# Miniprotein binders against q9bqp7, part 159

Target 1, 240 residues: q9bqp7
Amino acid sequence: VPQNWFPIFNPERSDKPNASDPSVPLKIPLQRNVIPSVTRVLQQTMTKQQVFLLERWKQRMILELGEDGFKEYTSNVFLQGKRFHEALESILSPQETLKERDENLLKSGYIESVQHILKDVSGVRALESAVQHETLNYIGLLDCVAEYQGKLCVIDWKTSEKPKPFIQSTFDNPLQVVAYMGAMNHDTNYSFQVQCGLIVVAYKDGSPAHPHFMDAELCSQYWTKWLLRLEEYTEKKKNQ
Short names: E, the ipSAE of ESMFold2; O, the ipSAE of OpenDDE; V2, 0.75 times the mean of E and O plus 0.25 times the DockQ between their complexes.

## First folded at step 12 (miniprotein)

Design yd12 (at its last look DockQ between E and O 0.55; V2 from the best seeds 0.62)
Fold by ESMFold2, look of step 12:
Structure yd12 (fold): chain B 240 residues (1-240), chain A 94 residues (1-94)
Amino acid sequence: as target 1 above (240 residues)
Amino acid sequence: SREELWERIFELIEKGDKEEALRLLREYIEKYPDNPLALFIVADLLFDMGRPEEARKVLERAKELAKKTGDPQLIQYVELLERLIERLLEELKK
């Protein structure tokens, strides 16, 4: 159990979007600071198994592709993810100009993959927006806050070359989602909160994406695990 | 416990004691014989130690089990290692 438990939800905050909320989704800028990001916390608190598998995978990829080939591979994977997120932000943003929408960005298997999910997404409240948990001292950049099938969610978009039909196949993604939720729910830049999460895994070949919905109970379970990872990070930082 | 043995195995690998890690992995597999991840790690260590013939045998079993579980990430790791093992075995014939 975490030593410094803190609630993921804020009982004093509405879980429904207000009618007076802006018609333009929030996009709080990410500020460079010394407070650790969610992704840094997760990267530095990986289990020994996770570290081993990642390092061996890197070593094996380098053996197969060479150093330059591996750098090109990882750059392409990163670019694909970046372009996917840019395309989704463009699709979900009503304030974009016609000149700013890149049609090449919209022509990807990943975008085709999520079309059936996007039909269930509405009421977009935030896109590519910074969150900060001042009490627990971490920051993040969430992908999207919107309704999915009528439930307001923090939505995290992921690309994958391989199917991930189960939430366990997404490893630390649920922790990332709940960390963003907890931060948002206690961030003064936001006037509302979310109680649900969604992980959407999109596929390069356009195959139907897998949605992984997280209700409030499941989010609370992963929140406890996130708090443990944050504690591990803090203890590790003290020893460095 | 299962978790303690698993953590000890990775500590040994990190310290470079691959032979002791293999010994503990074989004990682990005895208790949990249908674990494709454990078999993959054995194959990976054997490959890293320059024992590709042994690695190939273990990896064939890991591949069978990984396909049964439908773990796409592990299947990807297995297929990568399989390609590297086959390349090394072909080079050794020369």
Scores: ipSAE 0.581, ipTM 0.878, lowest interface PAE 1.2, mean pLDDT 85
Fold by OpenDDE base, look of step 12:
Structure yd12 (fold): chain B 240 residues (1-240), chain A 94 residues (1-94)
Amino acid sequence: as target 1 above (240 residues)
Amino acid sequence: SREELWERIFELIEKGDKEEALRLLREYIEKYPDNPLALFIVADLLFDMGRPEEARKVLERAKELAKKTGDPQLIQYVELLERLIERLLEELKK
């Protein structure tokens, strides 16, 4: 049980957006502060086993590809992910704010992969927007807040070359999503709250993306795990 | 404890004491035969020790179990190690 329990949902906020749904998605810039990001918390609280496996994987990848080959591989993975997020932001942004759509960004297997998910996405409220949990002292940059099949969700877009049909296969992504939810629900920059999460795993080959929907109950379960990770991070930092 | 044992195994691997690490892992596998991670690490150590045939045999079992658990990271690492083992075996035949 977390020592510093805090609710994921804010009872003071209504689930119903006030009628003034901003016509334009929120895009709050991430401020570089001493406050740890969700990503940093998760990375610094990986198990020894996880750290070991990642290091061994890296070493073996270098053995397979060479040092330069591995650098190229990592660069390409990063670039593909970045381009995918940029394309999605462009697609989900209101047409009036669309700078010249680089049509080349839209021609990807990943974009093809998520088309069936995008059909069920509406009511975009935030895109690439910073969230801060003032009480728990962490920050994050969420990809999207929108309605998925009529439910308001924090949506996290992931790229993969391999199928991830199960939410368990997404590692710490559920923790990231609920961390963003909890922060947003208590961030004064947002007037609404979210009760659901969605992880979308897009595939390079254009095969249908896997949506991993997280209802309020599942979000609450992962929230407890997130709080434990945050506590572990805080303790590690005190001992440094 | 199980955790203490894993810590010791990782420490041994980091120190380069692969034989003792293998011993502890084998003892662990005897107690917990369906742990794909332990089997994978055994295969990886055997590979690193220049024992690719033994590594291949252990890795086959690790692969089967990893597929059952659905851990994509472990599956990816198993597949990587398989390719490396096969490459090494081909080099040794020349």
Scores: ipSAE 0.696, ipTM 0.918, lowest interface PAE 0.7, mean pLDDT 90
ESMFold2 (binder alone), look of step 12: mean pLDDT 81; pTM 0.761

Design yd13 (at its last look DockQ between E and O 0.61; V2 from the best seeds 0.64)
Fold by ESMFold2, look of step 12:
Structure yd13 (fold): chain B 240 residues (1-240), chain A 94 residues (1-94)
Amino acid sequence: as target 1 above (240 residues)
Amino acid sequence: SREELWERIFELIEKGDKEEALRLLREYIEKYPDNPLALFIVADLLFDMGRPEEARKVLERAKELAKKTGDPELIMYVELLERLIERLLEELKK
């Protein structure tokens, strides 16, 4: 159990957004240099096993592709992810706020992969929007807040070049989702809260994306793990 | 404890003390012979140490177990290392 437990849900907030809220999704620009981001906390608290496997994978990829080949590979993966998120923001934004969609931006296997998921997404409340947890002192930039099959979710979009889905992985993605959720639920820039999460794994070849729905109970379980990672981060910074 | 042993193994690898890390891993595998991660790390160290024939043998067992367990990331690491070992062994024939 965390030493400084804090609830993920805010009892003073509604589970459903007010119908009078703006129809344009929120995009809050928040940045503070001294407040750690969710991704920095997770990066700095990786287990020795996670660090080892990642570093060995990098070394082996360099050996297979050459140093220049690996740089090209990682640049392409980064660009694909960036284009995917840009395309999703464009697709999910109202037409009145965006110029005409770029045909090449919208034509990708990843976008094709998520089409069946997007049919179940509605009521978009936030896109690429900053969140801050004032009490726990961390920030994040969430991908999307929208209803998925009638449930308001923090949605995280993930690209994957591997054809096999990563179900119930030991990856930190669920921690990222709940950290954003907890921050949003206690951020004064938001008038509503979210109790569910969704991780969508999209595939380069256009194969149907795999949704990983997180109900309130599962979110609470991962929230406890997030708080432990945040405590670990804080303790490491105290000694450095 | 298992967690403390793994921390020591990874610490040794970071220091470049591959021989001691290998010794600890082999002791672990004697007690827990069906751990695909431990077998993969042994194969990975043996490859680095210029012992690709030994690495290949260990990696075949790691691959079998990883497929049975269904760990897609470990399977990816195993297959990448397998390609590198095969390439090195082919070059050594020349």
Scores: ipSAE 0.589, ipTM 0.883, lowest interface PAE 1.3, mean pLDDT 84
Fold by OpenDDE base, look of step 12:
Structure yd13 (fold): chain B 240 residues (1-240), chain A 94 residues (1-94)
Amino acid sequence: as target 1 above (240 residues)
Amino acid sequence: SREELWERIFELIEKGDKEEALRLLREYIEKYPDNPLALFIVADLLFDMGRPEEARKVLERAKELAKKTGDPELIMYVELLERLIERLLEELKK
């Protein structure tokens, strides 16, 4: 049980967006503060097993590809992910605010992969927007807040070369999503709250993306795990 | 505890005591035979020890179990190690 329990949902906020749905998605810039990001918390609280496997993977990849080959591989993976997020932001942004759509960004297997998911996405409230949990002292940059199949969700877009059909195979992604939810629900920059999460795993080959929907109950379960990770991070930093 | 055992195994690997790590992993696998991760680590250690034939044999079982669990990352690691083992075996035949 977390020592510093805090609710994921804010009882002071209504689930119903006030009628003035901003026609334009929120894009709050991430301020670089001493406050840890969700990503940093998760990275610094990986298990010894996770750290070990990642290091072994890296070593074996270098053995297979060489050092330069591995650098190129890593750079390409990063670039593909970045381009995918940029393309999605462009797609989900209102047409009036669309800078010249680089048509080349839209021609990817990842974009093809998520087309069926995008059909069910509406009511975009935020894109690439910073969230801060003032009480728990963490920040994050969420990809998207929108309605998925009529439910307001924090949506996190992931790229993968391998199928991830199960939410359990998404590692700490559920924790990231609920961390963003909890932060947003208590961030004064937002007037609404989210009760659901969605992890979308897009595939390079254009095969249908896997949507991992997280209802309020599942979000609450992962929220407890997130709080434990945050506490572990805080303890580690005190001892450093 | 299971956790303490894993910690000890990782410490041994980090220290380069691969033989003792293998011993503990084998004991673990005897108790928990359907753990694809443990089998993978055994295969990986055997590979590091220059024992690729033994590594291949253990990895085959790890691969089968990993596919059953549906862990894509573990499958990826297994496939990577498989390619490395095959490469090494080909080099040794030359």
Scores: ipSAE 0.696, ipTM 0.916, lowest interface PAE 0.7, mean pLDDT 90
ESMFold2 (binder alone), look of step 12: mean pLDDT 81; pTM 0.756

Design yd2 (at its last fold request DockQ between E and O 0.85; V2 from the best seeds 0.74)
Fold by OpenDDE base, look of step 12:
Parts: structure tokens; sequence; C-alpha cells
Structure yd2 (fold): chain B 240 residues (1-240), chain A 94 residues (1-94)
């Protein structure tokens, strides 16, 4: 049980967005503060097993590809992910605010992969927007807040070359999503709250993306795990 | 505890005591024979120790179990190690 329990949902916020749906998605810039990001917390609190497997994978990849080959591989993966997020931001942004759509960004297997998911996405409230949990002292940059199949969700877009049909295969992504939810629900910059999460795993080959929907109950379960990770991080930092 | 045992195994690997790590992993596998992760780590250690034939044999079982669990990351790691083992074995035949 977390020592510093805090609710994921804010009882003071209504689930119903006030009638003034901002016509434009929120894009709050991330301020570089001494406050740890969600990503940093998760990275610093990986299990010994997780650290071991990742390090072994890296070593074996270097053995297979060589050092330069591995650098190229890593750079390409990063670039593909970045381009995918840029493309999605462009797609989900209102047409009036669309800078010249680089049509080349839209021609990817990843974009093809998520088309069926995008059909069910509406009511975009935020894109690439910073969230801060003032009480728990962490920050994050969420990809998207929108309605998925009529439910307001924090949506996290992931790229993969491998099928991830199960939410359990998404590593710490569920923790990231609920961390963003909890932060947003208590961030004064937002007037609404989210009760659901969605992880979308897009595939390079254009095969249908896997949506991993997280209802309020599942979010609450992962929230407890997130709080434990945050506590572990805080303790580790005190001992450094 | 199972957790304490794993912690000890990882500590041993970090220290470079691969033989003792292998011993503990083998004991673990005797108790829990259907753990693909443990089998993978055994194969990986055997590979690191220059024992590729033994690694291949263990990895075959790890691969079968990993496919049953559907863990895509573990499957990737297994396949990566498999390719490396085969490469090493080919080099040793030359």
Amino acid sequence: as target 1 above (240 residues)
Amino acid sequence: SREELWERIFELIEKGDKEEALRLLREYIEKYPDNPLALFIVADLLFDMGRPEEARKVLERAKELAKKTGDPDLIEYVELLERLIERLLEELKK
C-alpha cells in the first residue's frame, strides 16, 4: 500500500466537460523544472530484472549489428516514433490550425495502422500537452486527450515492429497513462477530468493497431502501482 | 523467497560469477520447469561462457515456452540470441 495515497480522480471536477468544449485542443508547454517527469520516475524505478534484460538486449544487439549499426538502428527507431507523433498531432489538430501538412508524414505504415482507431477518436481536448501533479510533484507530456468510442481518455500512441496484443506486453505504458491521468485530473490548467486510458500500439507494416482500453477500475489498479513507483523514486533520491 | 533468489542471481551475474548464477538458475528451473525467462537467462549465460551448443539446447525450450506465453519482448530476445548462437557455431566450424 502506498504511504502517500492520493486519488487518481478529482471529486471536485465534473466528469462532464462544461459546454464550452474548447474548439482548439490545449497545448500547454512543458516547463523544465526540478520536478521529475513520469518517464524519469519509471526509468529510475525499473526492477533489476527489467534493467538486466534491457542491458542484455542492448549488448546482444551491438554484437549482432555492431556499434555503428546499433546507433543507426536506435536513431531510426527514434525518428520513426517522432514522425509518427508529429503526423498524429497534425491529423488530430483542427484543420484551421494545420500548418502545411507534410504529406510525406502521413504516408507511413504507422499512420495506416491507426486509421481504424482514428475513426473512433473525437472531441480532442489536448495534444502534446504538459501536465503537472502539484501535490505528488511530478510532470509529464501527454500525447492526446480525446474521446475514444464516446469515452474521454488519455491516449498514448506507441510504435512497435512487433505485435503487442495484450496490455501486459506494453511494459510500463499503463503506468505512464495513469500517471498522466492523475496529473491532469489535479492540474489547475485543466477544467475537466479523465476516467479512462487508451494505449494504441501502431505497427510499422500498417497492420491494424492494437487498442488497449483502460477503464476506470483498471486505471485505479495501475494508479496504485504508479504511486508505489513514485515513492520508490522519492526514497532513492533522498538516499543519493 | 523467489524474489530473493532472483535478486541473488542478478547480483551474481553482475559480479561475473556466472557459474554460481547458473547453479541457482538450474535449481530454480528444477522447481519451476516452465519458466521461459529462467531458461533464456541460462542460455544467455552459457553463450557468454563460450558454451554455444549447450546454449542452443536450452534456448530451444525457452523459445517454445516463450511462444506459448506470447511475450513479444522475450520472443525477440530469444530470437536474437538464437541468431547469435548460430553465428558463433558457424564460426567455430571454420
Scores: ipSAE 0.758, ipTM 0.932, lowest interface PAE 0.6, mean pLDDT 91
Fold by ESMFold2-Fast, scan of step 14:
Structure yd2 (fold): chain B 240 residues (1-240), chain A 94 residues (1-94)
Amino acid sequence: as target 1 above (240 residues)
Amino acid sequence: SREELWERIFELIEKGDKEEALRLLREYIEKYPDNPLALFIVADLLFDMGRPEEARKVLERAKELAKKTGDPDLIEYVELLERLIERLLEELKK
């Protein structure tokens, strides 16, 4: 996939509200098939540097915690992240039933961390929703599409423990966001345009979350890098 | 080139040629002294090779450079290796 042949933004779409916009956020289920996910493409096209760092981190963590301790640690990190996303979906949904979910999901330090960000979030259009780029043949599951400070964004929620933050996701978060954006902008299940991204890093101790806003120009720059990763993935698949 | 040298270093590490990887890493660091990751990899290889005293000294340099360049992710790798080196050095004294 040569650069500039596949644009991230769809000139036939608008991010302005109109009568065709759904009153409830879209939640299209992710269907398994042979089409690769954004996560798989990124995982299979890591640089030698990224692979080295992840392998060494795993090896050193096992050395420090033992195999059982490492398994418990990774399981706990995964569970905390899952609960955080479930709580955010509940909070941002206009449906009463979702807002009535488990009270324990809403009492996390991570949820306290994002409160000041959530005050600037409105006009939710999609939550935990599948996207597919029909031409480039990849799929993904995005966290949220909503207005942040008046701008329609693909929003990605991340958790971080200050002593043990996200190591694995740090390298490719912007690529993940723009991959979802480009897919959504060209997915017939959606009718609106997204031109901005937002990565929100929430902290376990309730310290204020850090928002990393990506404007249209920055998204276009990362989109070019995502297309290169997708091309690498396609080439590797043919050579296997 | 810088990119070719960097890629070659990882190929040597994958191959298990740790001494040659250290040699090329030292050449890389001489030419490109502002990369804290290169210093971290030297410390990690030295630790893996049973040279924890040398690893400690290089890791201190990696930590200070990482703070100056604003690489918070690398600092976590540094701190993990720092704890393991300290543990090993305490065991060697017993």
Scores: ipSAE 0.631, ipTM 0.888, lowest interface PAE 1.2, mean pLDDT 84
Fold by ESMFold2, look of step 12:
Structure yd2 (fold): chain B 240 residues (1-240), chain A 94 residues (1-94)
Amino acid sequence: as target 1 above (240 residues)
Amino acid sequence: SREELWERIFELIEKGDKEEALRLLREYIEKYPDNPLALFIVADLLFDMGRPEEARKVLERAKELAKKTGDPDLIEYVELLERLIERLLEELKK
């Protein structure tokens, strides 16, 4: 149990947006400040096992592809992920028109992969929007807040070349989702809260994406794990 | 404990004490034989130590267990190492 426990949900806040909410999705800009991001906290608190596996994977990939080949591979993976997120923001934004969209961006296998998921997504409330947890002192940039099959979710979009049919295969992704959720639920820029999460893993070949739904109870369980990672991060910074 | 032994193994790997890490990993696998990640790490160390034929044997078992778990990242790690081991063994024939 974390020493500095804090609830993920805010009992003083509705779990549904009001009819008077803005008609366009929120896009709060990420502020430069001295507090750490969710991704930095997770990167700085990787276990020795995680560090070992990542470093050995890198070394082995370099052995197979050469150093330049590995740089090209990682650059390509990063660009595919970036273009995927850009395409999804465009598709989900009510201001966008087909004429204003990059047609090649919309034709990717990753976008084909998520089509069956997008049919169940509605009521988009935020896109690429900053969240800040003032009390716990962390910040993040969430991908999307929308209804999935009638449940308002923080939705995180991921690309993968290999199937990830189980949530356990997504490693720290559930921690990202609940960290964003907790921050949003305690951020004065938002008038509502979210109690569910969704991780969507999309595939380059267009194979049907795997949705990983996280109900409120599962989110609470991962929230405890996130708090432990944040606590570990804080302790490391005290000793520096 | 299981966790203490696991952490000690990674400490030894960090220090470059590969032979001692390998001894502890074999002890770990005797106690916990259903862990494909432990088997993969043994194979990876053996490969790094220039013992690719031993690495291949261990990796075969790791691959079997990894497929049963359905862990796609571990399967990727195993298959990558397998390709590297096979390449090295082919080069050594020359």
Scores: ipSAE 0.678, ipTM 0.916, lowest interface PAE 0.9, mean pLDDT 85
ESMFold2 (binder alone), look of step 12: mean pLDDT 80; pTM 0.754
ESMFold2, fold request of step 13: ipSAE 0.678, 0.645, 0.656; ipTM 0.916, 0.912, 0.912
ESMFold2 (binder alone), fold request of step 13: mean pLDDT 81, 80, 80; pTM 0.762, 0.756, 0.759
OpenDDE base, fold request of step 13: ipSAE 0.715, 0.716, 0.714; ipTM 0.923, 0.922, 0.923
ESMFold2 (binder alone), alone request of step 14: mean pLDDT 80; pTM 0.758

Design yd3 (also named ye18; at its last look DockQ between E and O 0.71; V2 from the best seeds 0.68)
Fold by ESMFold2-Fast, scan of step 14:
Structure yd3 (fold): chain B 240 residues (1-240), chain A 94 residues (1-94)
Amino acid sequence: as target 1 above (240 residues)
Amino acid sequence: SREELWERIFELIEKGDKEEALRLLREYIEKYPDNPLALFIVADLLFDMGRPEEARKVLERAKELAKKTGDEDLIEYVELLERLIERLLEELKK
């Protein structure tokens, strides 16, 4: 559908901070719903190319590492990503402390990788917070909303190992960010407007993370593509 | 169209018709020579079909094209498949 029927930005909202805005970052808990998540929509609408590459990667990794080695590898990747997100939440929120904090986590290669990005991050407004687009009927859990170099952004933290486990489409990562942005801009739990996105790819070896900044125009372009993926998901569900 | 041909190739792969998929991939590559992923898929299918010497030659072309087009993510896939091909070739020598 045309973007003008379901806009990403809310004309009733400002991106400027308001005195009534919480001084502590928002953390709305994710409620289990029949309503699909952003990640589910994207996973269920992958291209045949993306499906092929994911299945081949699994087959090749199992050939290289064995069944048990592959399970250990994927579990380790998941755990490292989880710990990276937990460390970032802790760093960016003074009220958040990891219940079983590992001091070594704050010195990991991934955290070292993002140091130069974190230096430019301020004014945190939401961390690990649920968003819902009531009209378009999807939900998500975003990583962070904060100012990056003075611009309010939805920030998505990604980890990368070498060799990379699969070909990553930057197309889906930007779609995830704009989906969260559009939901937040139309979610009554939030009063501000986000017009920019930032994807930060952190590296295990501590090499400098790559920031992928998305301005308002680029976000609008990806929003149109997200709407098409959401339509495809809805159509597939009707035909099941 | 380019998109219809691309989709048809994946349909053939899903159905297990690897030889026909290779035929269409070669046709695709002749018409659209700027896609290193297409060469990678050829190498991957040849490896699956027990043709590692042919797979290695095509994979080298995929690697060169990926470097020229700046597809660094594909290079990681290429390196994984390279290791498996070399391992298979060593096993075949034994």
Scores: ipSAE 0.591, ipTM 0.873, lowest interface PAE 1.5, mean pLDDT 84
Fold by ESMFold2, look of step 12:
Structure yd3 (fold): chain B 240 residues (1-240), chain A 94 residues (1-94)
Amino acid sequence: as target 1 above (240 residues)
Amino acid sequence: SREELWERIFELIEKGDKEEALRLLREYIEKYPDNPLALFIVADLLFDMGRPEEARKVLERAKELAKKTGDEDLIEYVELLERLIERLLEELKK
């Protein structure tokens, strides 16, 4: 159990977008500072199991592909993820409809994979936007805030080469989502809050992406786990 | 507890005590037979210890259970190790 429990939702905020909101999604710039990012916290608090599995996977991949082959594989995965996120930001931005879009950016299996999800996405409120939890002192860069099937969500886009129908990952994706949600809900740059999360796993071959919806109850459960990871990180920082 | 035994197993692996880790993993699997990850870790340790014939047999069981539970990340790990085990076994025939 966390020693410093804090609520994920802000009772002083509406969870409904207002009609008076800007027509362009929010894009709060990420500022360099000394407070930790969500991804840094998660990376620095991996369990011994996670560390073992990732290191063994790396060793086994290197044994199969060679050092140079593994480096190329890793670079390609990173590049494809970056291109995927750039394409989604372009697709979801109303202001981008007034500009020439890179056709190569839009032409990928991952973009094909998410098309059926995008039909259910509307009311985009934020894209590639910084969030800061003013009380718990952590920062992040969320992918998207939009309605999914009528529910306002923090949406996290992930690439995968295999179907991932189960809401789980080696990198704690649900914790990342709720950490962004909690930060946004207590960030003065945002006038609204979000109670739901969505993780969308897209496939390189264009197979239909798997959405993993997180209602408020599930988000609260993962929020508790996030607080424990943040607490663990803080203890490590205190000892340094 | 289940979690304490699980953490102890990884502590032993980290220290390089693979034989004791295998002993505790067998205890874990007996108590919790629905965990394909435990079977995978046994196979991975056996492969690392130069016992690929034993690793292959355990890994086949891990693969079957992982498919039943639908753990796609674990299936990918299993298939990677399976390819490496078969390569090593073919090399040893030479």
Scores: ipSAE 0.617, ipTM 0.891, lowest interface PAE 1.1, mean pLDDT 83
Fold by OpenDDE base, look of step 12:
Structure yd3 (fold): chain B 240 residues (1-240), chain A 94 residues (1-94)
Amino acid sequence: as target 1 above (240 residues)
Amino acid sequence: SREELWERIFELIEKGDKEEALRLLREYIEKYPDNPLALFIVADLLFDMGRPEEARKVLERAKELAKKTGDEDLIEYVELLERLIERLLEELKK
């Protein structure tokens, strides 16, 4: 049980967006502060097993590809992910704010992969927007807040070269999503609340993306795990 | 505890005591035979020890179990190690 329990949901916020649905998605810039990001917390609280597997993977990849080959591989993966997020931001942004759509960004297997998911996405409230949990003292940059199949969700877009049909295969992504939800629900910059999460795994080959929907109950379960990770991070920092 | 055993195994690997790590992993697998991760780590250590034939044999079982669990990341790691083992075996035949 977390020592510093805090609710994921804010009872003071209505689930119903007030009628002033901002016509434009929020894009709050991330302020670089001494406050740890969700990503940093998760990275610094990885299990010995997770660290071991990642290090072994890296070593084996270097053996297969060589050092330069591995650098190229990692660079390409990063670039593909970045371009995918940029393309999605462009697609989900209102048409009036669309700078010249780089048509080349839209011609990707990843974009093809998520088309069926995008059909069910509406009511975009935020895109690439910073969230801060003032009480728990962490920050994050969320990809998207929108309605998925009529449910307001924090949506996290992931790229994969391999199928990840199960939520268990998403590692700490569920924790990231609920961390963003909890922060958003208590961030004064937002007037609304989210109760659901969605992880979308897009595939390079254009095969249908896998949506991992997280209902309020599942979000609450992962929230407890997130709080434990945050506590572990805080303890590690006190001992450094 | 299971957790303490894993911690000890990882510590041994970090220290380079691969033989003792293998011993503990084998004991673990005897108790928990359907753990694809443990089998993968055994195969990986055997590969590092220059024992690719033994690594291949263990990894085959790890692959089968990983496929049953649907752990795509583990499957990826298994497949990577398989390619490396095959490469090493080909080099040793030369």
Scores: ipSAE 0.717, ipTM 0.924, lowest interface PAE 0.6, mean pLDDT 90
ESMFold2 (binder alone), look of step 12: mean pLDDT 81; pTM 0.763

